# Designs tried in a protein design chat: VH-VL binders against q10081. Part 30

Target 1, 150 residues: q10081
Amino acid sequence: MSNLEFVYKYFNSLDVKELYDIYLLRTNVFVVEQKCAYPEVDEIDLKCGHLMLRNANGKLVAYARLIPEQQQTVRIGRVVVDPDERKNGYGRKLMLQALETSKQEFSSSKTFVLSSQEYAQPLYRSVGFKKCSDAYLEDGIPHVEMRLEL
Short names: E, the ipSAE of ESMFold2; O, the ipSAE of OpenDDE; V2, 0.75 times the mean of E and O plus 0.25 times the DockQ between their complexes.

## First folded at step 19 (VH-VL; framework fv_temelimab)

Design q2 (at its last look DockQ between E and O 0.73; V2 from the best seeds 0.54)
Fold by ESMFold2, look of step 19:
Structure q2 (fold): chain C 150 residues (1-150), chain A 121 residues (1-121), chain B 106 residues (1-106)
Amino acid sequence: as target 1 above (150 residues)
Amino acid sequence: QVQLVQSGAEVKKPGSSVKVSCKASGYTFTSYWMHWVRQAPGQGLEWIGEIDPSDSYTDYNQKFKGRATITADKSTSTAYMELSSLRSEDTAVYYCAREGYELYDTPFDYWGQGTLVTVSS
Amino acid sequence: QIQLTQSPSSLSASVGDRVTITCSASQSISYMYWYQQKPGKAPKAWIYGADELESGVPSRFSGSGSGTDYTLTISSLQPEDFATYYCQQYTSYPLTFGGGTKVEIK
């Protein structure tokens, strides 16, 4: 747990290995593990911030993307923890850092939003998000919009 | 260590109400959601509902809506479940269960010891 | 609501036997969760996530499946494994459990 490092970069500042690591982690979980075929890599990646958590060995252990939106809002998406690194509190550490990094990088931000599968709600609630919609379907799976105000 | 201690067994008449308590210790009570689950003798598990102790937001299995009331007392770190208009089929062990927030983990990480409620005339 | 149909409801087996129990969902599940319950005790978390074992769960246990069909397997049954096993979903409210599979000594 010592020597954990957060790295935040906009797309054009990512090096080739960082981009490879991000897509490997995201596709291994969202497409392969969850057995959900969809275009997981999308054009939003080109215009958002990428928040990485690396361990002492340099392994990417958790990731989220930070998408600035209108009205001082930041959308947090693609929240993922490496399967072999789960149960170390990295999901919560990542979310807390996502909020802090957003305040630093998007200085006018005061509202944070995300779309959560039902089972993931507890993580987001633990850092202050609250459900703000009824459930809706994405690819046949229930999701709920969640929101945090500063 | 995390501990959930429930109130003792109760014997109730049909048509009455019961209120089961669940006292939490070893963690910050308002940081975790609490659920109630019951198990009739020799039967499976049935979800009753949930509460966020920080703001008292609740949600219920529709089967129990109108009869079940879940509450929390922050000052004593205690959750409660009250079931009204009791029937013989409400005879069950009632559990409180804490919802963990570790991503991908099992949702009910700690359970109370259970409270047997027997409904008989 | 999502119904979980667990089978068999009970089975008798000897120490050393391979045991397989199934859980079928009425619609697709993101992650299936499993609990072990001993008589007179509360359930314990057993299998989570992508079929990961909880801390202290022996490696003779495994989970598998996707979509609507899931299994829990014990490769070589031990005396401490005689219990009831429940599957559970958190894909849609209300949260639901399977009916349980009681594993008993033959």
Scores: ipSAE 0.645, ipTM 0.866, lowest interface PAE 1.6, mean pLDDT 91
Fold by OpenDDE, look of step 19:
Structure q2 (fold): chain C 150 residues (1-150), chain A 121 residues (1-121), chain B 106 residues (1-106)
Amino acid sequence: as target 1 above (150 residues)
Amino acid sequence: QVQLVQSGAEVKKPGSSVKVSCKASGYTFTSYWMHWVRQAPGQGLEWIGEIDPSDSYTDYNQKFKGRATITADKSTSTAYMELSSLRSEDTAVYYCAREGYELYDTPFDYWGQGTLVTVSS
Amino acid sequence: QIQLTQSPSSLSASVGDRVTITCSASQSISYMYWYQQKPGKAPKAWIYGADELESGVPSRFSGSGSGTDYTLTISSLQPEDFATYYCQQYTSYPLTFGGGTKVEIK
């Protein structure tokens, strides 16, 4: 945990191994672990930023997408922590870095939004997000919209 | 180390109000949401409500129909739960519980020792 | 609200026994959480997600399930395991708990 490294890249700058690691982690969690069949890989991947957290061994332990939207808004998506690496605080670290990276990459950003699975709210709440919608289903899984104004 | 220390036992008459305190230490009080949960004697657990100490945002179980009021004092790192119009059915041990923040984490990672509130004529 | 029904409400078992507790939700939930409570004490976080043990929880404990049905299993009951176990959901407000399962010594 002493040599954690954050790497932020856009799609065209990802090497094959990075892309592989991202898709492996996302599919293992969002598709396999959560038993949800949906188009995990999508065109948003081509247009967004990819935030990667790696440990000292070079393993991808956490990941998130940063998606710029209109009105100085950044959507944070595909927030994931490796199942074998949970309970290490990587989720919170990832979110804090996601906010910081967003401010750097999108200098005018003031609003941050995300679609949270119900159980994941505590993580996002811990960094200041508040629920701003009623529950809705996304790919059959209950979600809520959360927002942070900075 | 994280500690939640609650106020002492209360004996109340029906129709009165009770205010239980929960003093937090060992962590940044405003960085974690606080919940209140009660447990009637020999019964299960019932969620009362929650608060974000950073801005005092609250949400409640509608069952209490506005009888419960949760507050937080940042200066003393203390959360409060006040229950009005007390009834005998409100006799229970009341717990404060901190909401954990790690992804997939158990929601309530630390608990106070509990406060017994007895409502009787 | 989401109703959680635990079965059984109580059971008697001996040290070394395999114990299985079930929790059924009135609707599909993402994950189930479990707490252990001993008399006169506050509940303790025990299992999160559905099958992940909290720190300090012995490996003889396990969780499983999906959708509406979840289970907590103790492979070989130990003296310190006699307690009441509660399931809990964070899928919908208000947050709710199961009725509890008291594991008593036979």
Scores: ipSAE 0.302, ipTM 0.785, lowest interface PAE 1.9, mean pLDDT 93
ESMFold2 (binder alone), look of step 19: mean pLDDT 91; pTM 0.939

Design q3 (at its last look DockQ between E and O 0.62; V2 from the best seeds 0.61)
Fold by OpenDDE, look of step 19:
Structure q3 (fold): chain C 150 residues (1-150), chain A 121 residues (1-121), chain B 106 residues (1-106)
Amino acid sequence: as target 1 above (150 residues)
Amino acid sequence: QVQLVQSGAEVKKPGSSVKVSCKASGYTFTSYWMHWVRQAPGQGLEWIGEIDPSDSYTDYNQKFKGRATITADKSTSTAYMELSSLRSEDTAVYYCAREGYELYDTPFDYWGQGTLVTVSS
Amino acid sequence: QIQLTQSPSSLSASVGDRVTITCSASQSISYMYWYQQKPGKAPKAWIYGASELESGVPSRFSGSGSGTDYTLTISSLQPEDFATYYCQQYTNYPLTFGGGTKVEIK
């Protein structure tokens, strides 16, 4: 097995295949697997960074959005691991890289936030995120706000 | 390899307190939350509480009404669960369990061997 | 709290039998988790994300379900499968388990 590869790009730098892979993975998980019909593709895609993790075969195995916000805050969104590639530690790798990439791309970033589905909290907790809100519904799915201060 | 080794069996009188330990090894202790779960004889599993060893943040099942206290010692990679005002109904095997870290992962991926706490007059 | 009700509480089956265990939640949950426990031992993580098998779990096991109703199925029961199985939810605190289903040899 060759090394995993992280690639970070903004929307305008994505090639057609990269964009296809991202949207395929996101829709397969957030829409199909989770049985949730919502506008998965949105305008935030045009303005955020896209972090991709690919395996030795070039397959997109994990993905996240990095969204800069005000007050030195970065929101991490659309965190996803390919259903066929789970239990390989890719989620944790992705989150650690997301934090590192954010520090590089947004040098003043100190606060990281995300909206976690309640079942996904362990992943985010493992890298230091803490719940900072009560549960709320997002597209009909229970979520909690989580925060990491660095 | 990940291992959670708990302290030995305890016999306690009603009204007393018990403190069970769970020593972790094979992983970075402060990078994973630790949970405590108990199981009365012949019964199911009951969640007691959790702790983030990195900063000792805790949360508890309200059923215990403040009787349970969970702590962690980073220097020894050991988690503790203390239960006060013991009752006969507290007789159970107490488990420590590490919280999983992967997306969609089973919440409790590694367990201690369990500690029997017997409360009797 | 979210109540999880398993059915049946116990069952007797023979090697080779198909076994189905159900877990019903008092409210909708995102995913159900399953553990296997043998006498005198701690529970073992068995199924995550409702349908994904933990490492080392034989393919004769499967999980399915959504909303409030989930199932664990053993397509062909083997001797080593006699145990108690627990469902568990991580959707809301306090975390809760089902009452367990003891799979006994007939």
Scores: ipSAE 0.488, ipTM 0.838, lowest interface PAE 1.0, mean pLDDT 94
Fold by ESMFold2, look of step 19:
Structure q3 (fold): chain C 150 residues (1-150), chain A 121 residues (1-121), chain B 106 residues (1-106)
Amino acid sequence: as target 1 above (150 residues)
Amino acid sequence: QVQLVQSGAEVKKPGSSVKVSCKASGYTFTSYWMHWVRQAPGQGLEWIGEIDPSDSYTDYNQKFKGRATITADKSTSTAYMELSSLRSEDTAVYYCAREGYELYDTPFDYWGQGTLVTVSS
Amino acid sequence: QIQLTQSPSSLSASVGDRVTITCSASQSISYMYWYQQKPGKAPKAWIYGASELESGVPSRFSGSGSGTDYTLTISSLQPEDFATYYCQQYTNYPLTFGGGTKVEIK
């Protein structure tokens, strides 16, 4: 039987195994799979929330970070699904939980934003995000700003 | 389960317009974006544009901007693509294709059967 | 816009041969997608993500590559593999496809 668990923690509440799992998943996809040799770890990680989706065996299968910004805005970043766990709907489940967790953790959240590579735009469209910028380069890769208003 | 059924073949004169339909079934029409892609005889695939059926937002390949109009009718779960000022080089099979939302997956998960549009004098 | 150049445009090979199709992008892309198209039919999703096979795709197919250079390989060509194969990018608008590679069986 499948048993999925969401875990949300600010950086200082992460234990070492959680931190290891997060960086393993992020580097395996953003650096190794995508062949993008840019720094993956940044100082934002130190001051944001970390949303984890784990399966019944405790494996981290999907992850996102939640970054509070000014004007009742939350930025969602580093959205990733483990390569061996794809096509199970975990990306959409993660995004829906990211919105719900943000409402719980950041009272009066009205605006959700993210910077999307185009391949991920269909996922974000499916939960209500819309493009709100022209394309721009981030680490040499085209991105667009996307926004969801409540 | 998911099915995209397109209107039949058309023969058109240069300078006229054609409107191709794509009727969706087996899923919630407004939950998925729809794209249009064409293929000239013996040639490759060319993206025309996209529509969000929920609010009719569209975007187009610049090559077709001003000539192509993509619309959707929620009440009949049908998308349409109209191409005006037809030329002989517009002779092609026109496909509708649904955009799936599984992260990392191929963008177009289901395709219509295609509609041959022939432009000749 | 990102141009995708496929090579070869067509090929003819014997059953059991190893077949290699290349797709070169004018700019670096994040993920290359592949479609198979049988004559008179719509394209069908074939390879996605880094190199994952769509459901029902035989294991003799594989994908590889990164940056600007990508490859689809058929390790042992079978008669049912007669088709045209297209690469596609969704890294930047407009969405673009390669010119296709037609595979014929001798």
Scores: ipSAE 0.728, ipTM 0.883, lowest interface PAE 1.0, mean pLDDT 92
ESMFold2 (binder alone), look of step 19: mean pLDDT 91; pTM 0.938

Design q4 (at its last look DockQ between E and O 0.81; V2 from the best seeds 0.62)
Fold by ESMFold2, look of step 19:
Structure q4 (fold): chain C 150 residues (1-150), chain A 121 residues (1-121), chain B 106 residues (1-106)
Amino acid sequence: as target 1 above (150 residues)
Amino acid sequence: QVQLVQSGAEVKKPGSSVKVSCKASGYTFTSYYMHWVRQAPGQGLEWIGEIDPSDSYTDYNQKFKGRATITADKSTSTAYMELSSLRSEDTAVYYCAREGWELYDTPFDYWGQGTLVTVSS
Amino acid sequence: QIQLTQSPSSLSASVGDRVTITCSASQSISYMYWYQQKPGKAPKAWIYGASELESGVPSRFSGSGSGTDYTLTISSLQPEDFATYYCQQYTSYPLTFGGGTKVEIK
């Protein structure tokens, strides 16, 4: 089918091919394309939800992780779109689904947060996030905290 | 289609102020940040600041803080940039530019036609 | 604040020539963006992401680079390519542009 498919799983429910696809996509963009050496794979992956967008051919085209935090807060991280699949609106579709999935999977969620590289702010603004910090370095890369309140 | 139409050219005296308008059409005005960028004669582009039209949040290039004021009127879908205490070096073409949403894409997807502001004694 | 230095500031070349414009950043850039500006007109989005062309940009244009050093290349210069080209960063506020490279065709 030509339809897009969202798949959401906690870490322990991922199969090995899904995990491979996630890490390939994340490292290809965050490390290789962006030329930024840092520990891209971390222990947060073991304790969070993984949101995948696949096309009709089964290709992983976009990904984000959903991290429940204290005080009815969900952190969205590692937002990425496959280089060959850009300008199809997948980033915004992913973010909208991330919000919807978080509301379903983490009941009482009221606050959504993320740490954004500056260039990515426009995407997050389009789904209602607003900057809530000054810029700071995360592993040598400029970031800003963004928040969405329900 | 998306269109940004700016107010006409201005000639100003040093020490005065100017307010440039940018009327947006063809999209939901409050859903996109608006930026202001200027270009002095024979020079490159210089970012002035940004506004979220939905709530009037602004951020400014430190060079212009205290002199530049960016505002937006949701009811007319119009953004404004006011520059006070004008000096001759403020002579430039002033652009409004919309910030698009597409991840990894060029930030400023649509630009106004520009407004020439000339500051002379 | 990230400074972008473009080279050359201007050039004149013949139709069919290969033209290369450089943009060097004072620190590493996540993504470098390029705009084309024709005389009397606003800048126009040109190159984005991992050096991808905006819609309608002729295939003779290409972008490359990473870290601090980026290039825009025109493989076979055409008369309609007369313009000034600007690089831009969105890695750190304030947003900054390069000084521009004016391309003229003999």
Scores: ipSAE 0.743, ipTM 0.886, lowest interface PAE 1.0, mean pLDDT 92
Fold by OpenDDE, look of step 19:
Structure q4 (fold): chain C 150 residues (1-150), chain A 121 residues (1-121), chain B 106 residues (1-106)
Amino acid sequence: as target 1 above (150 residues)
Amino acid sequence: QVQLVQSGAEVKKPGSSVKVSCKASGYTFTSYYMHWVRQAPGQGLEWIGEIDPSDSYTDYNQKFKGRATITADKSTSTAYMELSSLRSEDTAVYYCAREGWELYDTPFDYWGQGTLVTVSS
Amino acid sequence: QIQLTQSPSSLSASVGDRVTITCSASQSISYMYWYQQKPGKAPKAWIYGASELESGVPSRFSGSGSGTDYTLTISSLQPEDFATYYCQQYTSYPLTFGGGTKVEIK
């Protein structure tokens, strides 16, 4: 049997446990691990899609937001892999699924964009993203804009 | 298995140019960025630049002031690094290194065996 | 560019010793990476994400740190561990390495 499961839901369809798992994972990585205090939970959560990857035990091992924007653009955000589950290829699996899910949910989507921490570029490069901006600081962390056009 | 095989040692005069090759095998050449890193004798590692073989996108360390040119030939799965206006300080072992793509992974997961370039009068 | 300073530049130790190598960044970085290099050979990926061991790396190795200060530790030095270790950052371009720490046999 498959030991991985992707689940895509909008905010209002998330149950309490799913929401808890998402926020726990995001805060543990983006706030605690990266030692960055910022408004992790925001209004975008209410309006975007939530892509979850779970293992056979039901553990949330990876997560991403899919945010529709204007001009047939989808922004992929809050890409995260559980610290205990890294080096398993979940990041790339997540990104590939994010692109597929976006095409299904947003039929007119042609452009995908994201804000990448510089160290994370290899992951996004692996699925076709290209850097399209100079480095800038976001919450004190160096970022670059990356884009994929399909 | 992934292999990066570089061209042989070079001896060059100051002011000349050198072009080192790196032939890749065991993986899809166009799916991974290739980097070039050099190491002077008894010294540390210095990043030169990178290339995306799929579209030949490149980025360089500005220290080289345009002297370095990185290219890739998809048909032969070979990356190249050319360094012009050579000087004695360019004497070093030059490495090609593949960029890994796992999240948080070590950036350079496979390396060529290195190419010694000696610049002397 | 982000400068990485390793300490010490070299050290002599005996088999079984505890060895600690430090890498200090000129500014805060997201994660530190480590490579092992033996004479006449290319560097090998060793530690990623500051604390995660690459495949095949013995458990006697460990990495830690955050912000500007990171460490690589060998709990009990073995004969095959004598080498030069380099730290590296991918937080900002140009990519940079530490000056290296040569671990020699006493």
Scores: ipSAE 0.382, ipTM 0.812, lowest interface PAE 1.2, mean pLDDT 93
ESMFold2 (binder alone), look of step 19: mean pLDDT 92; pTM 0.938

Design q5 (at its last look DockQ between E and O 0.59; V2 from the best seeds 0.55)
Fold by OpenDDE, look of step 19:
Structure q5 (fold): chain C 150 residues (1-150), chain A 121 residues (1-121), chain B 106 residues (1-106)
Amino acid sequence: as target 1 above (150 residues)
Amino acid sequence: QVQLVQSGAEVKKPGSSVKVSCKASGYTFTSYWMHWVRQAPGQGLEWIGEIDPSDSYTDYNQKFKGRATITADKSTSTAYMELSSLRSEDTAVYYCAREGYELYDQPFDYWGQGTLVTVSS
Amino acid sequence: QIQLTQSPSSLSASVGDRVTITCSASQSISYMYWYQQKPGKAPKAWIYGASELESGVPSRFSGSGSGTDYTLTISSLQPEDFATYYCQQYTSYPLTFGGGTKVEIK
């Protein structure tokens, strides 16, 4: 394994291949793997940042959306790791980079929030997120709201 | 390598308290949540509670009704579980277990060797 | 709390046998986790995400399932596989385990 590469771009700066890779990965996991039919591609994609992690071969191995909200808050969404790459610690790397990138792109950001599928809590907990809500359903899947104050 | 080393076996009278320790090494203590799980002789596993060593946030199984207290000492990378008002039913092997953080990873990727706590009159 | 019911509670099998263990949840969970425990030892992480094997786990092991029903399968039982297996959920608190399935030598 050689160097991993993080790339952060807004929607209008994505090339066709990048967009393709993102949507392929998201749909394969959130729709197909999780057997959940919902509008995966949405208008938030047009307004948020897109954080991509690629391996030495150029494969998109992990991805997340960075969504600025009011009150110096950044929401991290669509956190995904390629099913074939989930044993390499890319999820944690992605989250750490997401926080760092958010601080750079949104200099006033102090609060980070996300909607975690219940099983995914350990990943987010590892980087400091705490559960701040009861469980709720999102597209039929149990979620919890998690928050990190920095 | 990751290691969780627990304190030795305890023999206690009913009504007393026991405090079991779990010393962690081989990783950043404050970067992982720690859990406590017990197992009565010949029985299954029961979750007691959890702690975030970074800020000492805790949560417990309500079954213990406040009898369990979990703490962590960052300076020594040691987690503790204290159980008060001991009963014979509390006789069990008590385990500390580290919570992993990979996506889809099982919660408890490393375990202590266990501490037998025997409660008898 | 989410109750996990394993079936069977115990089974006797011979080396080379196919073994199937079931874990049923009282409500839907995202994924099931499995542990292997041998006498006098702490449990070991075995299967995560319902179907992913922990590092070092032989390929004869497999996991499957969704919703409320999950299974652990050993395609060809080996001597070192005789142990007790536990399922676990991390969907809701309190975290809970199945009652265990003891795989004994026939």
Scores: ipSAE 0.344, ipTM 0.791, lowest interface PAE 1.5, mean pLDDT 93
Fold by ESMFold2, look of step 19:
Structure q5 (fold): chain C 150 residues (1-150), chain A 121 residues (1-121), chain B 106 residues (1-106)
Amino acid sequence: as target 1 above (150 residues)
Amino acid sequence: QVQLVQSGAEVKKPGSSVKVSCKASGYTFTSYWMHWVRQAPGQGLEWIGEIDPSDSYTDYNQKFKGRATITADKSTSTAYMELSSLRSEDTAVYYCAREGYELYDQPFDYWGQGTLVTVSS
Amino acid sequence: QIQLTQSPSSLSASVGDRVTITCSASQSISYMYWYQQKPGKAPKAWIYGASELESGVPSRFSGSGSGTDYTLTISSLQPEDFATYYCQQYTSYPLTFGGGTKVEIK
């Protein structure tokens, strides 16, 4: 196996340390680094899957959440890479695994969606997502909806 | 080693068109976006548009929509930018620039050497 | 479209001086990017992300700012820092650059 390990758990299966690691990573990037005050921790976390990428030292280096929606759709959200672990290809590895895990865990899924900041579009296109909306504001920042159909 | 090598300088008359090439090497051409940016003599930088070479998806700065055409040839790993109905104010150095997929990285990590296009009567 | 206004457009300073270049955006920016361009050359990536220096950029350079107001600072100007510096945003399409700040050594 590699120096990297993917761990997927639904909320109720997370242990306390995993939950701590997830929220530390998410808030450090989405709130602190991006200087955007908003309720980053929300109730969606209670009803979704949590995909973690850990390195050989056990450090959480990348994360995404997998949200089952109606009409055989899975939303991928909170895509984030630890600031000290960037430029290692972890964003793309995470996205590829998110698609595979979604197919396994939500067997009826046929459509995958996400909301992307404009600078992040190349990542999502690299794994098959296409823009499907005009830009809209989310927490004061332009985003675009992107979709992948099986 | 990543390299972007552009075609040579061109002198054009008003009303004609120009097609600038950008040959990529040292990486998988279809895995990265290509952008075109121009710079008039002594002036700043202006984004023209972008292409995803994997499926030829393009988007353009509205200023150039209708005049600029960005294409890519996967078999030669070459991107092209064609600008039609040239005017003297289109005199500029035209750059290609690559964008990777790494989250949080530089948007334009490698640039071509530039192609001077001079439009004069 | 997000307009980026750089100030000053040109400056002249002595070796050893502290130099500050500003970039003001017409709306809030997620990440500001900076490029250095020397005459006759393509722009070169300089500062990105959360004010990270690109590889090979001297530590006398720094970036700062948030929201709409960003700065590039040279703590002790050196002769090789003669260049034009551009800010750039990728928050909203079309992608836009500032007008540039030309730095000259007295």
Scores: ipSAE 0.722, ipTM 0.889, lowest interface PAE 1.5, mean pLDDT 92
ESMFold2 (binder alone), look of step 19: mean pLDDT 92; pTM 0.939

